# VH-VL binders against Uncharacterized protein ycf23 (ycf23): the designs that were tried, part 17

Target 1, 265 residues: Uncharacterized protein ycf23 (ycf23), of Porphyra purpurea (Red seaweed) (Ulva purpurea) (p51373)
Amino acid sequence: MTISSKISSDFDKQSALKVITGLNNFNIPQIKQMALASEIAKVTYLDIVADTDIIKEVESVSKIPICVSAVKSKELLKCQKTGVNILEIGNYDCFYEQGRLFHSEEIKLISKETRNLLPHATLCVTLPHILKIEEQVKLASDLQRIGIDMIQTEGKSTSISKTDHLSGMIQKSASTFSSTYTVSSKIRLPIISASGISSLTSPIAFLYGASGIGIGSNIRRLQDIGSMVIYIYEVQAAISSNHNIQQNINHSIQSSKISHQLIPY
Key: E = the ipSAE of ESMFold2; O = the ipSAE of OpenDDE; V2 = 0.75 times the mean of E and O plus 0.25 times the DockQ between their complexes.

## First folded at step 4 (VH-VL; framework fv_ecleralimab)

Design h31 (at its last look DockQ between E and O 0.47; V2 from the best seeds 0.00; counts 0 for: pae E 2.8 > 2)
Fold by ESMFold2, look of step 5:
Structure h31 (fold): chain C 265 residues (1-265), chain A 122 residues (1-122), chain B 107 residues (1-107)
Amino acid sequence: as target 1 above (265 residues)
Amino acid sequence: EVQLVESGGGLVKPGGSLRLSCAASGFTFSEAWMHWVRQAPGKGLEWVGHIKSETDGGTTDYAAPVKGRFTISRDDSKNTLYLQMNSLKTEDTAVYYCATYGDEGYFAMDVWGQGTLVTVSS
Amino acid sequence: SYELTQPLSVSVALGQTARITCSGDNIGSYNVHWYQQKPGQAPVLVIYYDSDRPSGIPERFSGSNSGNTATLTISRAQAGDEADYYCQVWDSDTYVVFGGGTKLTVL
């Protein structure tokens, strides 16, 4: 089993939600708060930096399934040896600010090496937003052939929204949704949409073909566990409402005799 | 045994042209990315450019000092890498190496030729 | 463009430990490779992926990479270790980047 049983049900229901602490987040108290909030709200899993000491700190306060993220295969291997089997190559945002970019060739090599070192782990790879959409599709297809289990999309990083947090969130989410829509049309891997997603925008991800979403910066800026839990509940409610709407539409269509009579044409 | 052998170096006047070759053996050349690296007398290693395998698009990239003047090509049927050097400058005087990754493809150049000297002088 | 900085020279007493540094912005996010070059010879790979040794390279050679600095460590230095040493990364925009090289002298 390449997709861990700890998370597979939520992906199968197209309702997966992960909380992302960030690759450059070593703030142990904050990470513990996010882990506790995530466990209370029963999110699918928590995505943290690939650091064995941080894994231990999170496990000391929470039983939430843990995913670790890195850009180097050996860091992921070290963490897998502690028992973590959900691993990600990606979450590149902290590197963009430092001028460190990732393109298809490097990501494919890291992915091939990681799959070779970890043949049974659940592997997710983030498609960099700096790639043109055609390149993102080709990279996703190559990653599928390499044996990657899941794809994450991300939104364009922006500095133009310093005075309006809502405007920045909308710009990021539009970018990741465009990637989700196009990539989901071309490949069959589960897709996680991330960057700027909130309760307002989360239904769009699933309509565009995502099996899950990732949220991070909007939670990280909250000051306490209670506020984090409330925020997560609002996102979960939006996800649940979208699922119920789809079920009600399907149920109404299936109960109609008109649809049965039109099948031949 | 994996082997790379450069040839075609020599003395050329500024503004001239020269074509280097690198004969490869002992590995699947058509699946390999190939590189040119140079070293001016008394100086360090300087990457010149590369050509990707056909499977990875067959495209080339170059270091800024040579972009537009140098062209890397390959002939997979002959297991041969080429460097076409035009509009040569005295600053291009160097030993030119071809290099490639091992069969693991990990961006480390563990296979090098012995180099061929190019001297650009009046 | 991405750049790597090395000291021009490092000296070590015979039998002691030499450390050669390679500095670059966020070099810890890269895989660092190290080459040994003796006069009149082609470079030889001695460390790849920060810390792995190719076959034929003795255990005395080791490497580390964190933050803004990668380090090649040569323990129990021998006269045969005198050479120029280059670090190298692959960067998605600048491609292959070499450091300027470090001359190791064994005293």
Scores: ipSAE 0.494, ipTM 0.776, lowest interface PAE 2.8, mean pLDDT 87
Fold by OpenDDE, look of step 5:
Structure h31 (fold): chain C 265 residues (1-265), chain A 122 residues (1-122), chain B 107 residues (1-107)
Amino acid sequence: as target 1 above (265 residues)
Amino acid sequence: EVQLVESGGGLVKPGGSLRLSCAASGFTFSEAWMHWVRQAPGKGLEWVGHIKSETDGGTTDYAAPVKGRFTISRDDSKNTLYLQMNSLKTEDTAVYYCATYGDEGYFAMDVWGQGTLVTVSS
Amino acid sequence: SYELTQPLSVSVALGQTARITCSGDNIGSYNVHWYQQKPGQAPVLVIYYDSDRPSGIPERFSGSNSGNTATLTISRAQAGDEADYYCQVWDSDTYVVFGGGTKLTVL
């Protein structure tokens, strides 16, 4: 299946925003809050665990396109029947703490199986950060051949990344940026940069070849819908600001009545 | 009708070699991952190895006990799977099955041959 | 290497429900398949994708998988259900992994 026009448009504009609730998140009240916040902020799509009950709950509060994540083809198949927009193999973060790792071979197997079962579905696959960059590139290429529609990168979790300090925020997103840059140069599929993305680092992802960004952990820490909406607005504003830098400069120049010939930019 | 038929089993001495064949019919062999699974007398199922489809790279992987001694290959033009067994050991004695995921689109072994017995004995 | 553990044997009375377990670390994150093997015969796939049945397999056969345990359930056990049962997964490092098998006896 072709990616929906709205999502594709956001990819082309490098403004796509994905809100990630978590593969192991079964907190329905929280998910509904995130869904409603996403609706209000008009994000591109919401990612939830592959669960039909949760899908129903989300649909009760939001009309935002839905992506469901799982590591089993069967779970995705079940959800696809409900009419969700994207099926994702990935968001493995919760498994790492449990000692469950996903390597290239298994991911390829799941991907091929899923594509065979769902030949017309929009499929996304997450590249594990545990893989070397070269392995990620190879996997991405293989997934493209299999018929996957989009790729998501992830990053490493460090002790520094657990803090909200400026340096920690940048470091948290560094690995996903590297993956995004390297993979985007080798495949044609849109790439979603995720893991450690914030309002500060959101614009950087697009500079490294991302078609969209995924935010999750930071928004999950917020306790109310208002805060969630404001956070999303901050991210969206950052993205927009990056795209409008030249416009802002030009406006300032015009307002100051300074000659453009004097501006070295 | 989907069918797998193993052949080539027999008695061989330790250190000897034997080549098994598996003739496939009733499905698109060239697109199928093919497996060898063995079962020692009175024991459980043991995966031996597989060969992927050419589309998926045609690569092979083996279980640790047979790695370096066994070679899996395929001839898609003949719809035939092979297992070349070298340096055979007594513990290699087993019924050898060929199996495949078939054309169903899922990765479970839904098609099995009836097996061929390999006996390694001095 | 990834390992699957099954009980050596399970007994069930005729007409009752048999449950065969397959244990493995985070097995719930794997797709578990089950095979039935009767004496002198090749294995037969009876459950795939944790709980789906191939064509021709009675609905008395069902499966579940969560946490660290997958379970094959055979309701209304019949004499013909007496067989060895094997669970199986695909692992990233070792590829195809079988459990040790469980002998089901119908009493």
Scores: ipSAE 0.407, ipTM 0.767, lowest interface PAE 1.9, mean pLDDT 91
Fold by ESMFold2-Fast, scan of step 4:
Structure h31 (fold): chain C 265 residues (1-265), chain A 122 residues (1-122), chain B 107 residues (1-107)
Amino acid sequence: as target 1 above (265 residues)
Amino acid sequence: EVQLVESGGGLVKPGGSLRLSCAASGFTFSEAWMHWVRQAPGKGLEWVGHIKSETDGGTTDYAAPVKGRFTISRDDSKNTLYLQMNSLKTEDTAVYYCATYGDEGYFAMDVWGQGTLVTVSS
Amino acid sequence: SYELTQPLSVSVALGQTARITCSGDNIGSYNVHWYQQKPGQAPVLVIYYDSDRPSGIPERFSGSNSGNTATLTISRAQAGDEADYYCQVWDSDTYVVFGGGTKLTVL
């Protein structure tokens, strides 16, 4: 239940940003480009495939904290032995495309195994979007009791052929934000929103209860390091601007002694 | 010592009923998911069903061939697992094993009983 | 429902290497466990979580799992290895799934 000191400050400030290379991405040149862009922009951490050789490649170009993602406790254990101490059970989207489903019982058992194997590691677990919202809430509650440190919400597939990129991103973000809001109202764990995130949508994630956001497909689509850095800067600027505005509003309300709640909608 | 001991097997006619028991010792039974696995003579292993621990809700799940006819239950005060078999068919003839996970992780069946033979024949 | 396929039988000469396969759609995303069963006995776990070996199982038993195929490898085969071998996964919808079994004959 303790977030790594390497990343905890950004989570406490509700400004955490991770770059996601993908659970099924073994493209070393692309991963290194994303890692270097992340190092230049000083993101909170990187989320990469659970592969010890790729960890070494990333470490060669970046000092940004590394998180590895897998669906098997033993793959996470193998990576932890190289010094990585931020681990995620999740990013199920690539498996859904292949007909492989993850439901609550399997995720809980993987989470129990991983916590037992790694009592002190920072553990994040992704809630499957294929679960009904009530089931996601119950799973998150069960994960909290297991001792998981943070939750990630996911969105639907980005493969809508007749929707343009912006419309697809908005549709995807709607599903992840609904999950983020509902789960955040029921559990005390930090939440990472990781689908449909851009400079346009990132403030909404924090408004709906996220402590961090993940950027995946939107940065992977870019073809050069410079474009990736600019994109990350835009997201960081949006987060900072929104955070400052929200703090000023909250201060004004408290100073005036107005007794009411700010409810995201 | 972790041990599972099965009993209750025997000869029964088609359409009949039989109840199997599995006595557990050497571990915290109430925290364990328990499985029934069967094996027809000369055939492979076939999962029958499981029952979750009470902390995980105590619910049951069954393989399609036995759903609606078989019921799994547990008595944590007696450290005993049960399989109630109704409307038995000749295809249910098998050695029935009680099994659970061990220290090796939740997805592997590390601990097995000796098995009890159920013969469904006229 | 999820299905695992194994060859019905495999033969190996004494002292040689036996390989038993277990095929399933995207089996590489599952943890594969292997059981040895001798006549009249309960199954014994010989490999778990793709490649780990339980206490008491000789190092000549090893496992791998990638893509659509998992493999149990038995090096320096001994007469006592003659048995039926079953692979097994845990699936979110169907729970415990076993392969059909492979009879290993040591010649």
Scores: ipSAE 0.805, ipTM 0.901, lowest interface PAE 1.1, mean pLDDT 88
ESMFold2 (binder alone), look of step 5: mean pLDDT 94; pTM 0.955

Design h32
Fold by ESMFold2-Fast, scan of step 4:
Structure h32 (fold): chain C 265 residues (1-265), chain A 120 residues (1-120), chain B 107 residues (1-107)
Amino acid sequence: as target 1 above (265 residues)
Amino acid sequence: EVQLVESGGGLVKPGGSLRLSCAASGFTFSEAWMHWVRQAPGKGLEWVGHIKSETDGGTTDYAAPVKGRFTISRDDSKNTLYLQMNSLKTEDTAVYYCTTPYDELYFDYWGQGTLVTVSS
Amino acid sequence: SYELTQPLSVSVALGQTARITCSGDNIGSYNVHWYQQKPGQAPVLVIYYDSDRPSGIPERFSGSNSGNTATLTISRAQAGDEADYYCQVWDSDTYVVFGGGTKLTVL
């Protein structure tokens, strides 16, 4: 159960940031733009479709660590054979719109098979938002016993509002934070909060127990590398501001304690 | 040597009831999901239903054609799976197989099957 | 409800390669398992998780799965390969789904 040394530092600092290109996104020009923007901004890692040709394309423009996502152990195995060692079972959102659902038993057994095939890979598993919160907690506990290294939480479906985009984002974000908070209180695995995460909401994810955040749709809808870089910088600034504020509070508390400790009362 | 042995099949009139049993051995029965699969004469395999292991809640799920008429149960102390079939129809005529994925998504273990004929 | 479609029958000449397909919407997102059934016998697992073989199943049996089609391939077909073949997936909503079966005839 060890997170890859390529990304572990940011997780330990509770500041990990991944850019998600999408589990079923095969648009090479767009993926390369997102990869280059991620390289410029120095994000923690990229989360891309499990495709060996796309891995090569990404590696041609970026040195950022690569995570590949799939819902099948065999696709992850093919990618691992090319040298990628950060793997994810998840990002189910694209399948929900197609009527393809993922519940606890299927995810648990695919995760078990994947761990058995890849004993030393870093494995992340997404908890489906369609599960009741208590089912997500049980699944996370089962995954921890299987030897999964980290958990991703996700938000509610986007089909609710296409003309009121903000309403949809708020619902997704709320669902993700609720899951992150509850699961974090019950398991010891690092948690990545994804779906509906923005610069305004990213600090909340860390306060609710996340060790990292994932950003996807908010970058994928942008049309150029410069806009993507600016967006990533905005998210990173929000994370950094939260870290600096917490550090200042801790320093003030520590300073007060030292002063008190040096006097008899 | 996992072994599954079905019993209880026979001739039944439409509207009647029949109870099938499956005796299991060679694995930890209480940890296994158990399934019933049937096959009408000359036709393909059709899933009937399953019962989860105790650790996964012991709940049951059924295929639409049998929901409300068939009930699956288990007795872990006897390593036995049951299928209670009520309100039988001629369309229920089939060989009924007991099968288990144990803790997988595929079926490595099958019984020999027991024939149920629903006819007047 | 999720459905899998197989051809009713496939013929292959002795020593040639037989291919049996299993079609389903986005079947590439499912793990496909294959069973062989001879007359009067219970099904026998021949391929699991798209392409893995159980102990005792010859290397002539292989599998693939992508897009909307999974395929069971039987190379160097033998008379003893004559049987009905069924594909199967696990669907989170409907559970166990079998294809209609394909009768393989070795000529």
Scores: ipSAE 0.745, ipTM 0.865, lowest interface PAE 1.3, mean pLDDT 88

Design k03 (from e4 with heavy chain D61K)
Fold by ESMFold2-Fast, scan of step 4:
Structure k03 (fold): chain C 265 residues (1-265), chain A 121 residues (1-121), chain B 107 residues (1-107)
Amino acid sequence: as target 1 above (265 residues)
Amino acid sequence: EVQLVESGGGLVKPGGSLRLSCAASGFTFSEAWMHWVRQAPGKGLEWVGHIKSETDGGTTKYAAPVKGRFTISRDDSKNTLYLQMNSLKTEDTAVYYCATYDEGYFAMDVWGQGTLVTVSS
Amino acid sequence: SYELTQPLSVSVALGQTARITCSGDNIGSYNVHWYQQKPGQAPVLVIYYDSDRPSGIPERFSGSNSGNTATLTISRAQAGDEADYYCQVWDSDTYVVFGGGTKLTVL
């Protein structure tokens, strides 16, 4: 429940945005470009590989809060000792292609290890898309009991054609939103929607119960800092537009009720 | 002084049953996850199963070779772990260890001395 | 089911460095623990979380884990190091998994 004060405001406003460089990404020049773009755009936080040297490189170009991702509690512990207190167990995508799977019992073990080692750190845990939706809900409930602070949902991509990037993105978005909606209806923890998130789909994540979104592959494929900044601005504008639209809808509904009460029939 | 002491081993015929006990002392047993690990004569270590603390749900998990035949239970008021072994097979012949870990790192650093179970006609 | 493979035996000369490997698919993504077992005795934890040592284990014991191979390294080998060594991980589907064990002989 208690999220780091460095990022909690954006979560409370249901407008948190993180840029994900990737759990298996050790490309320092690319990571620094993404970090600098994130600094320029003032995103909520960065999600980077759990590596102490890369943390220092990111800190050299950005003051944005850092979250580190790993699947091993000791890697998170080493990074926490450098002053990073936002930690994630997850980002399983790079392991699925290698045949490495993460299921409920192992994720709960890693989560309990990490919470025991780091009682006060902000912990996020990713729910694997390979779990049936019922299993994701049960895992989320167990993680809440362990003391995890937030959940990340991920999307699955069952591609019939590898050349169809757009189809893959749509599949990931649909899967992520289904998981986000179902999990959000059953647990109280903040949820971050990741996988297939773009400026077009980011408002939907918040409508489905997310408190934050993560963008990764759509920014990693861009060639320069300027393009990355523009992309982030589009996502931020879509988030802001969604909140303004929701406020206007609420106001219109209230206005409509008042008018209805005043007009006799 | 942290200690685990197994008992209940012996000679049993195939198809028989046997219950092992593990008496714990020197730590907060009620909060500990407990394991059973076995070792056949001249062979390596093989995990049998575990039981979580009641605080963590009290759930059990078993290795495939024993699932459906073995049951792990605990009595926190007696600081005792049990392994109920049913439908014993000759391949169940082994020294049975109970083990637990420092809850901070989940590596098994506390082991009993073991108790020998021999399943033979 | 997930499997860990160790060599059946390793020999090392007194005072030299022994290396015992533990191979598994993507083992670098697992936390590896190592146990020492002497004849007639219960196992003793010598390395946990890939490279950490419990209190009482000498610094000449070290560990590493990357890719598909984890390694237990015993520097300046002593006669008392002669034992069976087992690696161990937690797996999503098979839970606790031990390697087959390696008999270390100090010559």
Scores: ipSAE 0.752, ipTM 0.874, lowest interface PAE 1.4, mean pLDDT 88

Design k14 (from e4 with heavy chain T59R)
Fold by ESMFold2-Fast, scan of step 4:
Structure k14 (fold): chain C 265 residues (1-265), chain A 121 residues (1-121), chain B 107 residues (1-107)
Amino acid sequence: as target 1 above (265 residues)
Amino acid sequence: EVQLVESGGGLVKPGGSLRLSCAASGFTFSEAWMHWVRQAPGKGLEWVGHIKSETDGGRTDYAAPVKGRFTISRDDSKNTLYLQMNSLKTEDTAVYYCATYDEGYFAMDVWGQGTLVTVSS
Amino acid sequence: SYELTQPLSVSVALGQTARITCSGDNIGSYNVHWYQQKPGQAPVLVIYYDSDRPSGIPERFSGSNSGNTATLTISRAQAGDEADYYCQVWDSDTYVVFGGGTKLTVL
């Protein structure tokens, strides 16, 4: 297995949870609060901006494994030299507003660059929501061939002017889950669903084939460590419930010889 | 030593065709992404197109001015890259370079000497 | 299509520092490569991945890339640095994009 031993167990159990501080978040006090909350709740790993000073700050308050995110191979290389060995190409959402788009050929180039520079690092790549679903599947297949270890699916951006927070989360999650389901049916790489994730929506991600989930904005908007910890606990409880439900359904099918499945794939 | 050598350039009339070749040596050609870049007299560098290795799917992509008229291909058994140019226009007049990477960092650190294509009546 | 803008020319006195800029929308999110071209010769890679030097390129050559501007810096300029310089990125929709080139004159 190429996935880091620090996080692989939770992926194998289909219960991985990462907290995302954000690719463009350089607010050290907030990042440290999120890191400490993650340490208390014992999440699988943290996903932070690719910045060596911020890595040191996080390490001062948390022993949770660190993943760094960037869209440039050299930023990931600089962070890997500090000992971080879980790296992500993504998150693209912050660039879309600036008119900067990422399509398949550029993502494959960055991925191949990064794998060449870092043959043994654990690499995750985000599939852009702006790609048609069939293009996302093709890209995931190509990334698997390049040697990428994990895929992250993302949701469509939501307008604040005409959508409240809850409606926005539902819209994002629907997009993310469609991609997760389709990609998981064709590709065998672990998938992280990381858009529109809450305690309400996280079980759906796993039902649709995810091995893990990411939570970002729902934690970043909270004002204190206690609130962050409570939110994480609620998500973890939902994940545990999903695992138990899946086991119960499986048992029922085996026992009663039911031919119809409730969930395809 | 790592080397690229272009050939096949010359004078051709508008509407005509030419096929350029680029002979590669000193590196693993079959794993390399290959580029064609041109430069009109007194002008800057302009990307023409590329072809990926067969391992990476052998995909070709072209700059808008040449798409539909130019075709890039490769013969890994001969370590040779080709550019088939059809429906040539006077604005295609340029020195044509083939280029690739040797170190794996996907910057073009290996270039041929170039071959001149003149499209004139 | 994605565009890179360079000044047409830059002059530098012998021994002084030359700075050649390459401007593009959000260019800081791209890896920028720089090429040197002397008359009648093929381009030579002098900087890759924003700031890295290939083997054989003197440490007088350095690069940076942030926001909307990438910069090639040539310290202690020598007569032999006189050339055209091109920046280059790889874009999602237009693939390989070159800047228009900057003629560096060493006085």
Scores: ipSAE 0.777, ipTM 0.887, lowest interface PAE 1.3, mean pLDDT 88

Design k16 (from e4 with heavy chain E31N H50R E54K T55E)
Fold by ESMFold2-Fast, scan of step 4:
Structure k16 (fold): chain C 265 residues (1-265), chain A 121 residues (1-121), chain B 107 residues (1-107)
Amino acid sequence: as target 1 above (265 residues)
Amino acid sequence: EVQLVESGGGLVKPGGSLRLSCAASGFTFSNAWMHWVRQAPGKGLEWVGRIKSKEDGGTTDYAAPVKGRFTISRDDSKNTLYLQMNSLKTEDTAVYYCATYDEGYFAMDVWGQGTLVTVSS
Amino acid sequence: SYELTQPLSVSVALGQTARITCSGDNIGSYNVHWYQQKPGQAPVLVIYYDSDRPSGIPERFSGSNSGNTATLTISRAQAGDEADYYCQVWDSDTYVVFGGGTKLTVL
């Protein structure tokens, strides 16, 4: 299957950005603020809890494409019936906090259930950070065989992030980027990198093979729409800057080859 | 009419071996994941293991108490599921059911009637 | 390993509502299936995906699942509902997990 036409252009440009409100976030005022900030900044899509009432609330303030996240196929099916066709199995962070872990066999079963129930929906599946890198690669391969459309990688949490926010984000990003690079080298599916993403680290995600990035906790901790918009703009600027630099490098290389082969006399 | 019929149960001594069969009819067996579930006399249901369809890799998974001793296999040409039980223990005494599920929801809605395995000296 | 806990027995009067619980850590994040087993018979699926009923299962059977407890509810209990009931989930490490079973007695 292929990614929804509503978001595919940004993935093709390797510049997709989603804002994640959270799989277990039912705070309607906060979700609306994040949706409004996303509408102002023109992000690629929103990733919200799989709840039909919250979908309606988001639609009332934003025209940004909606993706819903859940760990149960039935919740995704209910949301799809309201017209949402971008669905994600994951993110698992809120469940890890509760002592609930997801490993390969369970994720494959949920993914196969969801694909069987929804043959034509755009499906994204998050690879758990608790899996060894070789297990993540094997899981991604199996998910591709099931017919999943895209993969999301997540970063490993560390105690260091509690004492130094910047250091913790860099370390979490390093594990996410390692998995993104390794998975992308083995699998043909588009990859979204979602953990430890900031303006400082977002260009690295694309360099390591991601087609999109997700930002969640760094926006959820902000208190107002203006601050959220500024943060999103900083991330977008970093993405744009990296993209322009890479294009300029490629252009220079091509120009160098042409001029070197050109013999006027 | 969807049906599963187990056979091969009987009395066997500790350390012995026994092979169970489950004959399937009324559905596309080759597409189905198949399970073995057991129930000791007067006790509850206990999952033994499963085998996936060939499309999904044909891999097997086992409950910890039987891993390394039991082997699940299938013959799609005969619509038959097998459970090879080796190094049997008295704790393996149970009625053994084969089971499968309707496509999509992965809840076991198709069960055989069971076959009794007694491991006793 | 993941464990599901059910009461050993539940009694209900004819025509009243029986509730059978299945407790597990964060069970609300699992899809819970329920099976009915009468003496000498194979199990029969009565609820799947927490609350859905297979064809042929009466409307009197319903299910819920939230937090640490899933519940099978049998309204307007009939003598024929007397059986053992088992909850079941899929788990990452143990694959298929059954509860210990609850004997429902219809008085």
Scores: ipSAE 0.699, ipTM 0.847, lowest interface PAE 1.6, mean pLDDT 87

